# Designs tried in a protein design chat: VH-VL binders against q9umr5. Part 313

Target 1, 268 residues: q9umr5
Amino acid sequence: SYKPVIVVHGLFDSSYSFRHLLEYINETHPGTVVTVLDLFDGRESLRPLWEQVQGFREAVVPIMAKAPQGVHLICYSQGGLVCRALLSVMDDHNVDSFISLSSPQMGQYGDTDYLKWLFPTSMRSNLYRICYSPWGQEFSICNYWHDPHHDDLYLNASSFLALINGERDHPNATVWRKNFLRVGHLVLIGGPDDGVITPWQSSFFGFYDANETVLEMEEQLVYLRDSFGLKTLLARGAIVRCPMAGISHTAWHSNRTLYETCIEPWLS
Key: E = the ipSAE of ESMFold2; O = the ipSAE of OpenDDE; V2 = 0.75 times the mean of E and O plus 0.25 times the DockQ between their complexes.

## First folded at step 16 (VH-VL)

Design xd1 (framework fv_acimtamig; at its last look DockQ between E and O 0.88; V2 from the best seeds 0.00; counts 0 for: pae E 2.4 > 2)
Fold by ESMFold2, look of step 16:
Structure xd1 (fold): chain C 268 residues (1-268), chain A 123 residues (1-123), chain B 106 residues (1-106)
Amino acid sequence: as target 1 above (268 residues)
Amino acid sequence: QVQLVQSGAEVKKPGESLKVSCKASGYTFTSYYMHWVRQAPGQGLEWMGIINPSGDDTDYAQKFQGRVTMTRDTSTSTVYMELSSLRSEDTAVYYCARVGIPFSDYDFWFDYWGQGTLVTVSS
Amino acid sequence: SYVLTQPSSVSVAPGQTATISCGGHNIGDKDVHWYQQRPGQSPVLVIYEDSNRPSGIPERFSGSNSGNTATLTISGTQAMDEADYYCQVWDSRTYVFGGGTKLTVL
């Protein structure tokens, strides 16, 4: 029988957003228990990410307890950051595959329609004034805002991303790394035509340097220091990269070829 | 200045098909889901379905499943709704309507509506 | 399937307060949106997420939602408020509209 699958949605999403993904799983893995968590739906997805991590943790605990052989996570967009935090803070998680579906794992630095809707007078070049303030950190998008031109502000003000990346010293770093490393596989999915994740390589732990040149995962300080376990996972052969062109941000969970190529093989 | 401009009124016979267009302007077309809603004369509003203009993903109300098809053309920022096997009860004003939040198909209001397209089906 | 129930009509004198109900099982657990439709015109959003007014909607429009009833309230009702009013929710995989209420200002 197949391990249960837990789905964590992104910004402005709900369980309805994953209706096609559920159909694909049912067709290829009949009998699989799939739970799309119905928490922080719609505009509630703007709440601070640590608040979301707390709520999602409470929801996944009973699911994991009922599945001692393990579970899989499929985590979309902002949800991939929630899931990575879950893997770090849960001493008792039993996740085999963590499938990160077009998630801004190294942060976001893009002038998106999300940004225009939330902060209509701001641009990526000046959003640091809002996001790197206590008020700004009350919004989830600011929790992973990563301005490569204001790195000192990011490192001091980020309440979420700088912590889960191990970019700011904290007393739980060793425990979080140990917990994260218990995952069986980390499956990274994304692509150049996403149109929202900026740079799109953030889905693969790539990100801008100060000149907005993309450095790949293996060139990132968090990888080189192995601050939360990326280097160890890669050496173990536990990181799977599955890039795919031609998929826009809202289509990752409704593309059958993407599912068959990048997701299906990891739903043991 | 968001605008949704629909194609003109049509007169149809039973058994024919209709195809209504909805051209969007004043916003990023691919960032907002589009809906179709109809209203029979003197009657209320009836939801027909939704289309994701960035990926052509659709979902239709059960009543119209098998008769309705929604498509889009990103180069012209236009959504189309086609309803086949028309009956006299399909006489209605057909509206396109945009969701109020970008990149979302969940629990949202329709913040902008097209002007409506009257389709008359008479035997 | 989920059903929204509205009265067919409501009459109010100018300057008085009109209330339009929208009944549904546990509707208080849902976000309720309200639309005004004047004769021959497209619907216009007047309340979203139970109680919020879009830009350009007069302050006399307000909304509430609890238990099994959502309510659109129009204080200081004016002749221009005479229209059909529809409530709307999302339920599972469908958008559901109420049957509509004709507001008459006498």
Scores: ipSAE 0.568, ipTM 0.822, lowest interface PAE 2.4, mean pLDDT 93
Fold by OpenDDE, look of step 16:
Structure xd1 (fold): chain C 268 residues (1-268), chain A 123 residues (1-123), chain B 106 residues (1-106)
Amino acid sequence: as target 1 above (268 residues)
Amino acid sequence: QVQLVQSGAEVKKPGESLKVSCKASGYTFTSYYMHWVRQAPGQGLEWMGIINPSGDDTDYAQKFQGRVTMTRDTSTSTVYMELSSLRSEDTAVYYCARVGIPFSDYDFWFDYWGQGTLVTVSS
Amino acid sequence: SYVLTQPSSVSVAPGQTATISCGGHNIGDKDVHWYQQRPGQSPVLVIYEDSNRPSGIPERFSGSNSGNTATLTISGTQAMDEADYYCQVWDSRTYVFGGGTKLTVL
């Protein structure tokens, strides 16, 4: 039998957003128990990510308990960060494949319509004034806002991304790293035509330097310091990178070719 | 300023097809889902379906499954709705309507509407 | 299928308060949106997510939602408020509209 699949949605999404993914899984892996978690749907997805992590943790614990052989996680967009944090705080998770589907794993720094809608009077260049305030950190989007021009503010004010990355010292860093390393495989999916994740390489733990030059995962301090286990995972062959062009952000979960190429192989 | 401008009124015969266009402007076309809603004369609003920002995914009301096709052209910022096998009951004003939140097909509202396109189906 | 029920018509004198109901099973657990449609015009959003007012909509428009009934309230009703009003919800994978209420300002 196939291992259960747990799906975590992105910003402003719900289980409805994954109707095609469900169809694909049912067709190719009949009998798979797929649970799309309807938590923090819609506007509620703007709530602090740590709150979301707690909610999703409560939902996945019983699922994992019933699946002693392990489970697979498919986590889309913002959900990918939620899942990474989830796996960091859970010392007893049994996740075989963690599939990060177009997630801003290394953060976000772009002028997207999400930001325009939420902060209509702000641009990415001055959003740090909002996002790195206590008030701003009450919004999920700001929890992974990563301004390359204000690194000190990011490191000191980011209440989520900087912590799960181990970029800021905290008492749980060692334990979180240990927990995250329990994952069997980390499957990173994204692409240059996403249009939302900025830079798109963030889905592969790439990101801007101070000159807005995109550096790859292996050039990042979090990798070099192995602050949360990326270097270790890569060394043991546990990281899979699956880039794909021609896919917009809202299509990652509804593209058959993408599913067959990047997702299906890891649902065994 | 957000604007949705639809094509002009049409007269069709039973069995024919209609195709209504909706040209969007004043916002990022590829960031918002678009819906089609129709209204028969003297009747209420009826949801027809939704198309995602890229145009590669649609979902139609069950009533129109098999007869309706929604498409969009990013290069012209235009959304299309085609309805085939027309009947007299398809006589209605057809509206395009934008979702109020970007990149979402969830439980959100329609914040902007086209001016409507009257399609009359008669023998 | 999920059904929204509205009264067919409501009448109010100028300056008085108009109340339009939208009934649905456990509708209080849903987000209700309201649209105004004047004769010969397109629908216009007047309330979203039960009680939020879009920019440009007068403060006399308000909304509430609890139990099995959502309510659109128009205080100090004016002649220009004469229109059809529709409530709308999302259910599973469909968007559902009420039958509409014709508001007449006497």
Scores: ipSAE 0.849, ipTM 0.923, lowest interface PAE 0.8, mean pLDDT 96
ESMFold2 (binder alone), look of step 16: mean pLDDT 92; pTM 0.932

Design xd10 (framework fv_acimtamig; at its last look DockQ between E and O 0.87; V2 from the best seeds 0.00; counts 0 for: pae E 2.9 > 2)
Fold by OpenDDE, look of step 16:
Structure xd10 (fold): chain C 268 residues (1-268), chain A 123 residues (1-123), chain B 106 residues (1-106)
Amino acid sequence: as target 1 above (268 residues)
Amino acid sequence: QVQLVQSGAEVKKPGESLKVSCKASGYTFTSYYMHWVRQAPGQGLEWMGIINPSGDDTDYAQKFQGRVTMTRDTSTSTVYMELSSLRSEDTAVYYCARVGIPFSDYDFYFDYWGQGTLVTVSS
Amino acid sequence: SYVLTQPSSVSVAPGQTATISCGGHNIGDKDVHWYQQRPGQSPVLVIYEDSNRPSGIPERFSGSNSGNTATLTISGTQAMDEADYYCQVWDSRTYVFGGGTKLTVL
């Protein structure tokens, strides 16, 4: 039998967003128990990510308990950050494959219509004034806002990304790293034609330097310092990178080729 | 300013197909889902289907499955709705309507509507 | 299939308060949106997510939703408010509209 699959959605999504993914899984892995978690759907996905992590934790604990052989996580967009945090805070998770589907794992710094909708009078260059305020950190999108031109503000004000990355010292950093390293495989999926994740390399833990030059995962301080276990995971062959071109942000969960190439192999 | 401008009225015969266009402007075309809704004369609004921002995914109301096709052209910022095997009951004003939240096909509202396209099906 | 029920018509005198109901099973657990359609015109969003007004919609428009009934309220009704009003919800895979209510300003 196949291990259960747990799906976590992204910003403004619901379980309905994954109807094609469900079809693909059912077709290729019949009998798989797939649970798409309908928590923090729609506008509620704007709530602080730590709140979301707690909610999703409560939902996945009983699923994991019933699956002694382990489970797979498919986490889309913002959901990928939720899942990474989830695996960091859970000392007893049994996740075999953590599939990060077009997630801004290293943060977001781009002018997207999400921002235009939420903050109509702001540009990415000025958003730090909002996102790195206590008020701004009450919104999920600000929890992973990573302004390369305001690194000090990011490190000091980010209440989520900076912490799960181990970029800011905190008492749980060692434990979170240990917990996250329990994952069997980290599957990173993304691509240059996403149009939302900015830079798109963030899905692979790449990100801008102070000159907005994109550096790869191996050039990031979080990797070099192994602050949350990326270097260790890579060393033991536990990181899979699956880039794909021609996929827009809202299509990652609805593309058959992408599924077969990047997702299906890890649903054993 | 967001605008949705639809093609002009059409007269069709039973068995023919209609294709209505909806040209969008004033916003990022590739960031919003688009819906089609129709309204028969003197009747209420009826949801027909949805198309995602990239145009590679659609979902239609069961009533129209097999007869309706929605497409979009990013280069021209235009969404299309084609309905085949027309019958007299398909006489209606057809509307394109934008979802109010970017990149979402969830429980959100239609914030902008086209002006409507009257299609008359008669023998 | 999920069904929304509206009265076919409501009449109100100018300056009075008009109330339009939208009934649905546990509709209070859903987000209800309202659209105004004047004769010969396209629908216009007047209330979203139960009680929010889009920019440009007069404050006399308000909405509520609880139990099995959502309500659109128009205070100080004006002649220009004469129109058909539709409630709308999302249900699993479909967008569902009420049958519409014709509001007549006497």
Scores: ipSAE 0.839, ipTM 0.919, lowest interface PAE 0.8, mean pLDDT 96
Fold by ESMFold2, look of step 16:
Parts: C-alpha cells; sequence; structure tokens
Structure xd10 (fold): chain C 268 residues (1-268), chain A 123 residues (1-123), chain B 106 residues (1-106)
C-alpha cells in the first residue's frame, strides 16, 4: 500500500487548486490516502507563517499518527516554506518525501502581481521599508521577502525565513536542524518559466547576491555552514533536483509530465 | 484600467458552433483566471467554466461538459469560448468575467465583466 | 448540486430600506457575493465576502450572512437602485448564482 500524502497549498489557494494533482495520484497510485489541508484558504493565506505552521502542525499530527510507516508532503509555493518549518519544529515527524513544488525556499525578491495587489505603491527595491517592520511581518509575503540589497535588515527583521534557514542565531537552531534531517528525501521542483518565484532558483535554494547574480545552493552560506542540514542531506544523496522549463506558477500541480517526471517516483 | 472587450453579436442556426472572444487589457493577462457566464433572455446568470490563461487548463460546468471548449492566446491577451451543437436554449448573452485576486481559482468574486455578446440561435 | 433561493421580486418606496434574501443550506459557512444588473447592462459587484463594499459602491449597500440566510440591504433606496440582484457562492468546484431578485422602486 502507498504512504499517505499530505498537500499544503500556497498563497490565495484552497484544496480545489489541486484537483488535477489528485487525479494523477489516483491514476498512478490507486488507494493512496491524499489529504489536501483546507486551512488558511484564500485571504487567510496572508496570515503570519508561524501562525500557519502552528495550524498545519495540529492538522498533520493525527494523520502521521495513523501512518507509522511514514507520510509524504507535497507543498506548493508559499506552502513549501510552511512545510519546511513543520519539519524543523516537529521532533517526531515521519515524513519520507518532502516534495517542494516551486517554493521560494531562499526567499522572494520579485515585482509580482501578488505584491502589486497587496502593496500597490511599492516595488521590490523599496518593499524592505514595509516588510522589515513589525507591521509588515504580519503578512506572510513579508515573512519570506529577501532583499539582497538590505541583507542586514533582513537578518534582523525576518521573523520567519532567517530563522528557519539558520541565518540568525537562536536557541532552537540545533534542534530544528536535527528534526529537519529526519526527512527521507527532499525533492526540489521549479523552473525558469515560473514567472512568480524570483529568482526561480529560490526553489532550489539558490538566490541573488548583492549584484543580483544568482548563486546556486552549494554557493550559499546556509549550505556551506550546513546551518539547517542542506549539506548533510545532499551528502546522503537525499536531495533530488527536478527542474522543468515551460511551466508557469499556477500550472505546477496541473501538468501531467511534471507529475510523472518529478512527483510520481517519490510517492511509494 | 481593466477592460474586457468581447466580440460582436451573432446569429446561429441549431447544430452550428459559436466562438466568442474576450480581449483583456489594463492588467497582466496571465495572472488572473477568466470565467464565462451566460444569461438567457429574461433569465438569471449561469456559470459555464473557468480557464487558467497561463496554460489551457480548464474546468467546465457539468451541464456544458463535452460541448464547451475554452482556449486562450497570450500574444493577444484573448480568451475564447466555443460552444458546439447549438440549440435554441443556447440563445443568451455570454459574458467573460475576471476573478478579483491574482493567481487564484479559489471562491472569489468577479470584479470585472465584459460587455456581453448576444448569441441568437434560431431555425 | 447546491441551490440558492432568492425571492423573484421586492418592491420598496423611495427612501425606505430594501432587503433581498439569499437562502442556502448553511450558507453562513460560505462567502456570499452580490451583483447588481441594470437593464441591458453587465453585472456589477456591489458586495463581496458577505459584507464588504467595493470602491465606488455607496454606503447604503450592506450585507450580512448567518445560518441559512444571506441578506443584501439597501437603505435609503433610490430610483437608480432599481435593478436585478444576484447572490453567488462557490460550492464543490462550481460557482452558483441565485435566481435573481428584481428590485422595483415605486
Amino acid sequence: as target 1 above (268 residues)
Amino acid sequence: QVQLVQSGAEVKKPGESLKVSCKASGYTFTSYYMHWVRQAPGQGLEWMGIINPSGDDTDYAQKFQGRVTMTRDTSTSTVYMELSSLRSEDTAVYYCARVGIPFSDYDFYFDYWGQGTLVTVSS
Amino acid sequence: SYVLTQPSSVSVAPGQTATISCGGHNIGDKDVHWYQQRPGQSPVLVIYEDSNRPSGIPERFSGSNSGNTATLTISGTQAMDEADYYCQVWDSRTYVFGGGTKLTVL
């Protein structure tokens, strides 16, 4: 029998957004119990990410308890950050595959329509003034805003991303790293035609330096210092990178070729 | 300024097909889901389906399944709705309508509507 | 399939309060949106997510939603408010509209 699959949606989403993904799983892995968590739907997805992590944690505990052999996570966009935080804060999670579907894992620095809708007078070059304030950190988008030109403000003000990346000292860093490393596989999915995740390499733990040159995962300080376990996990052969061109941000969970290539192999 | 401009009125015979266009301007076309809603003369509004303009991903109301096809052309920022095997009951004003929040197929409202396209199906 | 029930018509004198109901099973658990349609025109959003007014909609328009009934309320009703009004929800992969209510101001 197949391990249960837990799906965590992104910004402005709901369980409906994953209808095609559910069809694909049913076709290739019949009998798999798939739960798309119906929490923080729509506008509620703007709530602080730590609040979302707490709510999703409460929802996944009974599912994991009923599946001692393990579960899989498929986490889309903003949801991939929620899931990574879950893996850090849960000392008894039993996640085999963590499938990160076009998630801004190293942060976001893009003038997206999400940003324009929420902060219509701002641009990526000046959004740090809002996002790196206590008021701004009440919005999920600001919890992973990563301005490469104001790294000192990011490191001091980020209430979420700088902490789960181990970029700022905190008393839980060692425990969070230990918990994260209990995952069986980290499957990283994304691509250059996403159009929202900026840089798109954030889905693979790449990000801009101060000149907006993209440094890949292995060039990042968080990797080199192994601050939350990426270097250890890669050395174990537990990181799978599955880039795919030609897929826009809202199409990752509705593209059959993407599913068959990047997701299906990991749903044992 | 957001605008949705639809193609002109049509007269059709039973058994033919119709194809209505909806050209979007004033916003990023691929960032907002588009819907089609129709209204028979003197009747209420009836949802027909949704298209993701970033790809041709669609979902149709069951009543129209098998007869409706929605497509898009990103180079012209245009969505198309084609309804086949027309019958007199398909006489209606056809509207395109935009969801009010970017990148969402969630249960949001329709914030902008096209002007409507009257399609008359008569023998 | 989920059903929304509206009265077919409501009549009100100018200056009085018009109330248009939208009935549905546990509709209070759903977000309800309201559209105004004047004769020969496209629908216009007047209330979204139960009680919010879009920019440009007069304060005399208000909405509420609890239990099995959502309500559009127009206080100080004016002749220009004469139109058809539709409620709308999302349910189980589809958008559902009420049958519409013709508001007559006389």
Scores: ipSAE 0.497, ipTM 0.794, lowest interface PAE 2.9, mean pLDDT 92
ESMFold2 (binder alone), look of step 16: mean pLDDT 91; pTM 0.924

Design xd11 (framework fv_acimtamig; at its last look DockQ between E and O 0.86; V2 from the best seeds 0.00; counts 0 for: pae E 3.2 > 2)
Fold by ESMFold2, look of step 16:
Structure xd11 (fold): chain C 268 residues (1-268), chain A 123 residues (1-123), chain B 106 residues (1-106)
Amino acid sequence: as target 1 above (268 residues)
Amino acid sequence: QVQLVQSGAEVKKPGESLKVSCKASGYTFTSYYMHWVRQAPGQGLEWMGIINPSGDDTDYAQKFQGRVTMTRDTSTSTVYMELSSLRSEDTAVYYCARVGIPFSDYDFWFDYWGQGTLVTVSS
Amino acid sequence: SYVLTQPSSVSVAPGQTATISCGGHNIGRKDVHWYQQRPGQSPVLVIYEDSNRPSGIPERFSGSNSGNTATLTISGTQAMDEADYYCQVWDSRTYVFGGGTKLTVL
């Protein structure tokens, strides 16, 4: 039988957003127990990511306990950061496949309609003044804002991303790395036509340097220092990269070809 | 400024199909889901369905499942609603309406509405 | 299948306060949105998420939602407020509108 699948949604989403993905799983892997976590829906998805991680942790514990053979995570957009934090803070997780579906894993530095809606007078070049303040860190979007031109501010002010990336010292870094490395596979999905994740290579742990040149995962300090286990996972053969062009940000969970190519093989 | 401009009024016969267009301007077309809502003469508002203009995925109200098709053309920023096998009770004003939060198909309000397209189905 | 119930009409004198109810089972656990529709025109959003007023809507429009009833309140009612008013919620996989209330300003 198939392992249970847990789905974690993104910004301004709910379980409804995944109706097509659920259909694909049911058709290809009948009998799979799929749980779309119905927490922090809609505007509640703007709550601080650590608050969301705590709530999602409480929801996944009983599901994992009832499935000692393991579970899979499919985590979309902002939800992929929630899931990566879950893998770090849970001593007892039993996740086999962590499927990161167009998630800003190294952060976001883009002028999106999300930002225009939330901060209509701001642009990416000045948003650091809001996001790298205690007030700004109360918004989930700011928890993974990563301004490559203000790296010192990012490292000092980030309450979430700099910590889960191991870019800022904290007493739990070794334990979080150990917990994260218990995952069976890390499946990275994204593509150049996403239109929201900026740079889109953030979904593959790539990101801008100070000149806005994209450095790939293997060129990132967090990879080179193996800060949270990426180098170890890659050497183990546990990282799967599945880029796909032609898919916009809201279409990742409703494209059958993407599902069959990048998701289905990992839902053992 | 945000505008939704619909195609003009139509007169149809029972059994025919209608196709209403809704052209968007003043915002990023692919960032906002579009809905269709109709209103029969002297009656209230009735939701018909939703389309994601960036991915062309749809969901339809159960009443219209099998008769309605929603499509989009990103090059013209236009959404279409086609209703087949028309009956006299399909006589209504058809509205397109946009949700007020980007990239969301969830429980939000409709912040901008088209001017409406009157479709009359008569023998 | 979720049902929203509104009175068919409400009449008020100019300058008085109009209240329009929207009844539904446990509607207080849902976000309620309100639309104004003048004759021959498309609907216009006047209240979202129970009590928030969009930019450009006069301060005399307000809303509340608790228990089984959501309420749209218009203080200092003016002749231009004469219109049909609809409440709306999300339930299951469906957007649901109330039947509408015709506000008459005498």
Scores: ipSAE 0.473, ipTM 0.792, lowest interface PAE 3.2, mean pLDDT 92
Fold by OpenDDE, look of step 16:
Structure xd11 (fold): chain C 268 residues (1-268), chain A 123 residues (1-123), chain B 106 residues (1-106)
Amino acid sequence: as target 1 above (268 residues)
Amino acid sequence: QVQLVQSGAEVKKPGESLKVSCKASGYTFTSYYMHWVRQAPGQGLEWMGIINPSGDDTDYAQKFQGRVTMTRDTSTSTVYMELSSLRSEDTAVYYCARVGIPFSDYDFWFDYWGQGTLVTVSS
Amino acid sequence: SYVLTQPSSVSVAPGQTATISCGGHNIGRKDVHWYQQRPGQSPVLVIYEDSNRPSGIPERFSGSNSGNTATLTISGTQAMDEADYYCQVWDSRTYVFGGGTKLTVL
């Protein structure tokens, strides 16, 4: 039998957003128990990510307990960060494949319509004033806002991304790293035509330097310091990178070719 | 300012097809889902379907399954709705309507509407 | 299928308060949106997510939702408020509209 699949949605999404993914899984892996978690749907997805992590943890614990052989985790967009944090705080998770589907794993720094809708009077260049405030950190989007021009503010004010990355010292860093390293495979999916994740390489732990030059994963301090286990995972062949062009942000979970190429191989 | 401008009124015969266009402006076209809603004369609003920002995914009301096709052209910022095998009951004003939240097909509202396109189906 | 029930018509004198109901099973657990449609015009969003007003909508428009009934309230009703009003919800995979209420300002 196939291992159960748990799906975590992105910003402003719900289980409805994954109707095609469900179809694909059912067709290619009949009998698979797929659970799309309807937590923090819609506007509730703006709640602090740590709150979301706690909620999703409560939901996945019983699923994992019933699946001693392990589970697969598919996490889309913002959900990918939720899942990474989830795997960091859980010392007993049994995730075989963690599939990060177009997630801003290294953060976000772009003028997207998400930001325009939430902060209509702000641009990415000024958003640090909001996002790195205590008030701003109450919004999920700000929890992974990564301003390359205000690194000190990011490191000191980011209550989520800087912590799960181990970029800011905290007492749980060693334990979180150990927990995250329990994952069998980390499958990173994203692409240049996403249009939302900025830069798109963030889905592969690439990101801007102070000059907004995109550096790859292996050039990042979190990798070089192995602060949360990324270097270790790569060394043991546990990281899979699956870039794909021609896919917009809202299509990653609904594209058959993408599914067959980047997702399906890791559901067995 | 956000504007949705639809094509003009049409007269059709039973069995024919209609195709209504909705040209969007004043916002990022590729960031918002678009819906089609129709209204028969003297009747209420009826949801027809939804199309995602890229145009590669649609979902139609069960009533229209097999007869309706929604498409969009990013280059012209235009959404299309085609309804085939027309019946007299398809006589209605057809509206395009934008969702109020970007990149979402969840439980959100329609914040902007086109001016409507009257399609009359008569023998 | 999920059904929304509205009164067919409501009448109010100018300056008085108009109340339009939208009934649905456990509708209080859903987000209700309201649209105004004046004769010969397109629908206009007047309330979203039960009680929020879009920019440009007068403060005399308000909404509430609890139990099995959502309510649109128009205080100090004016002649220009004469229109059809529709409530709308999302149910699983479908967007559902009420039957509409014709508001007449006497």
Scores: ipSAE 0.846, ipTM 0.922, lowest interface PAE 0.8, mean pLDDT 96
ESMFold2 (binder alone), look of step 16: mean pLDDT 93; pTM 0.938

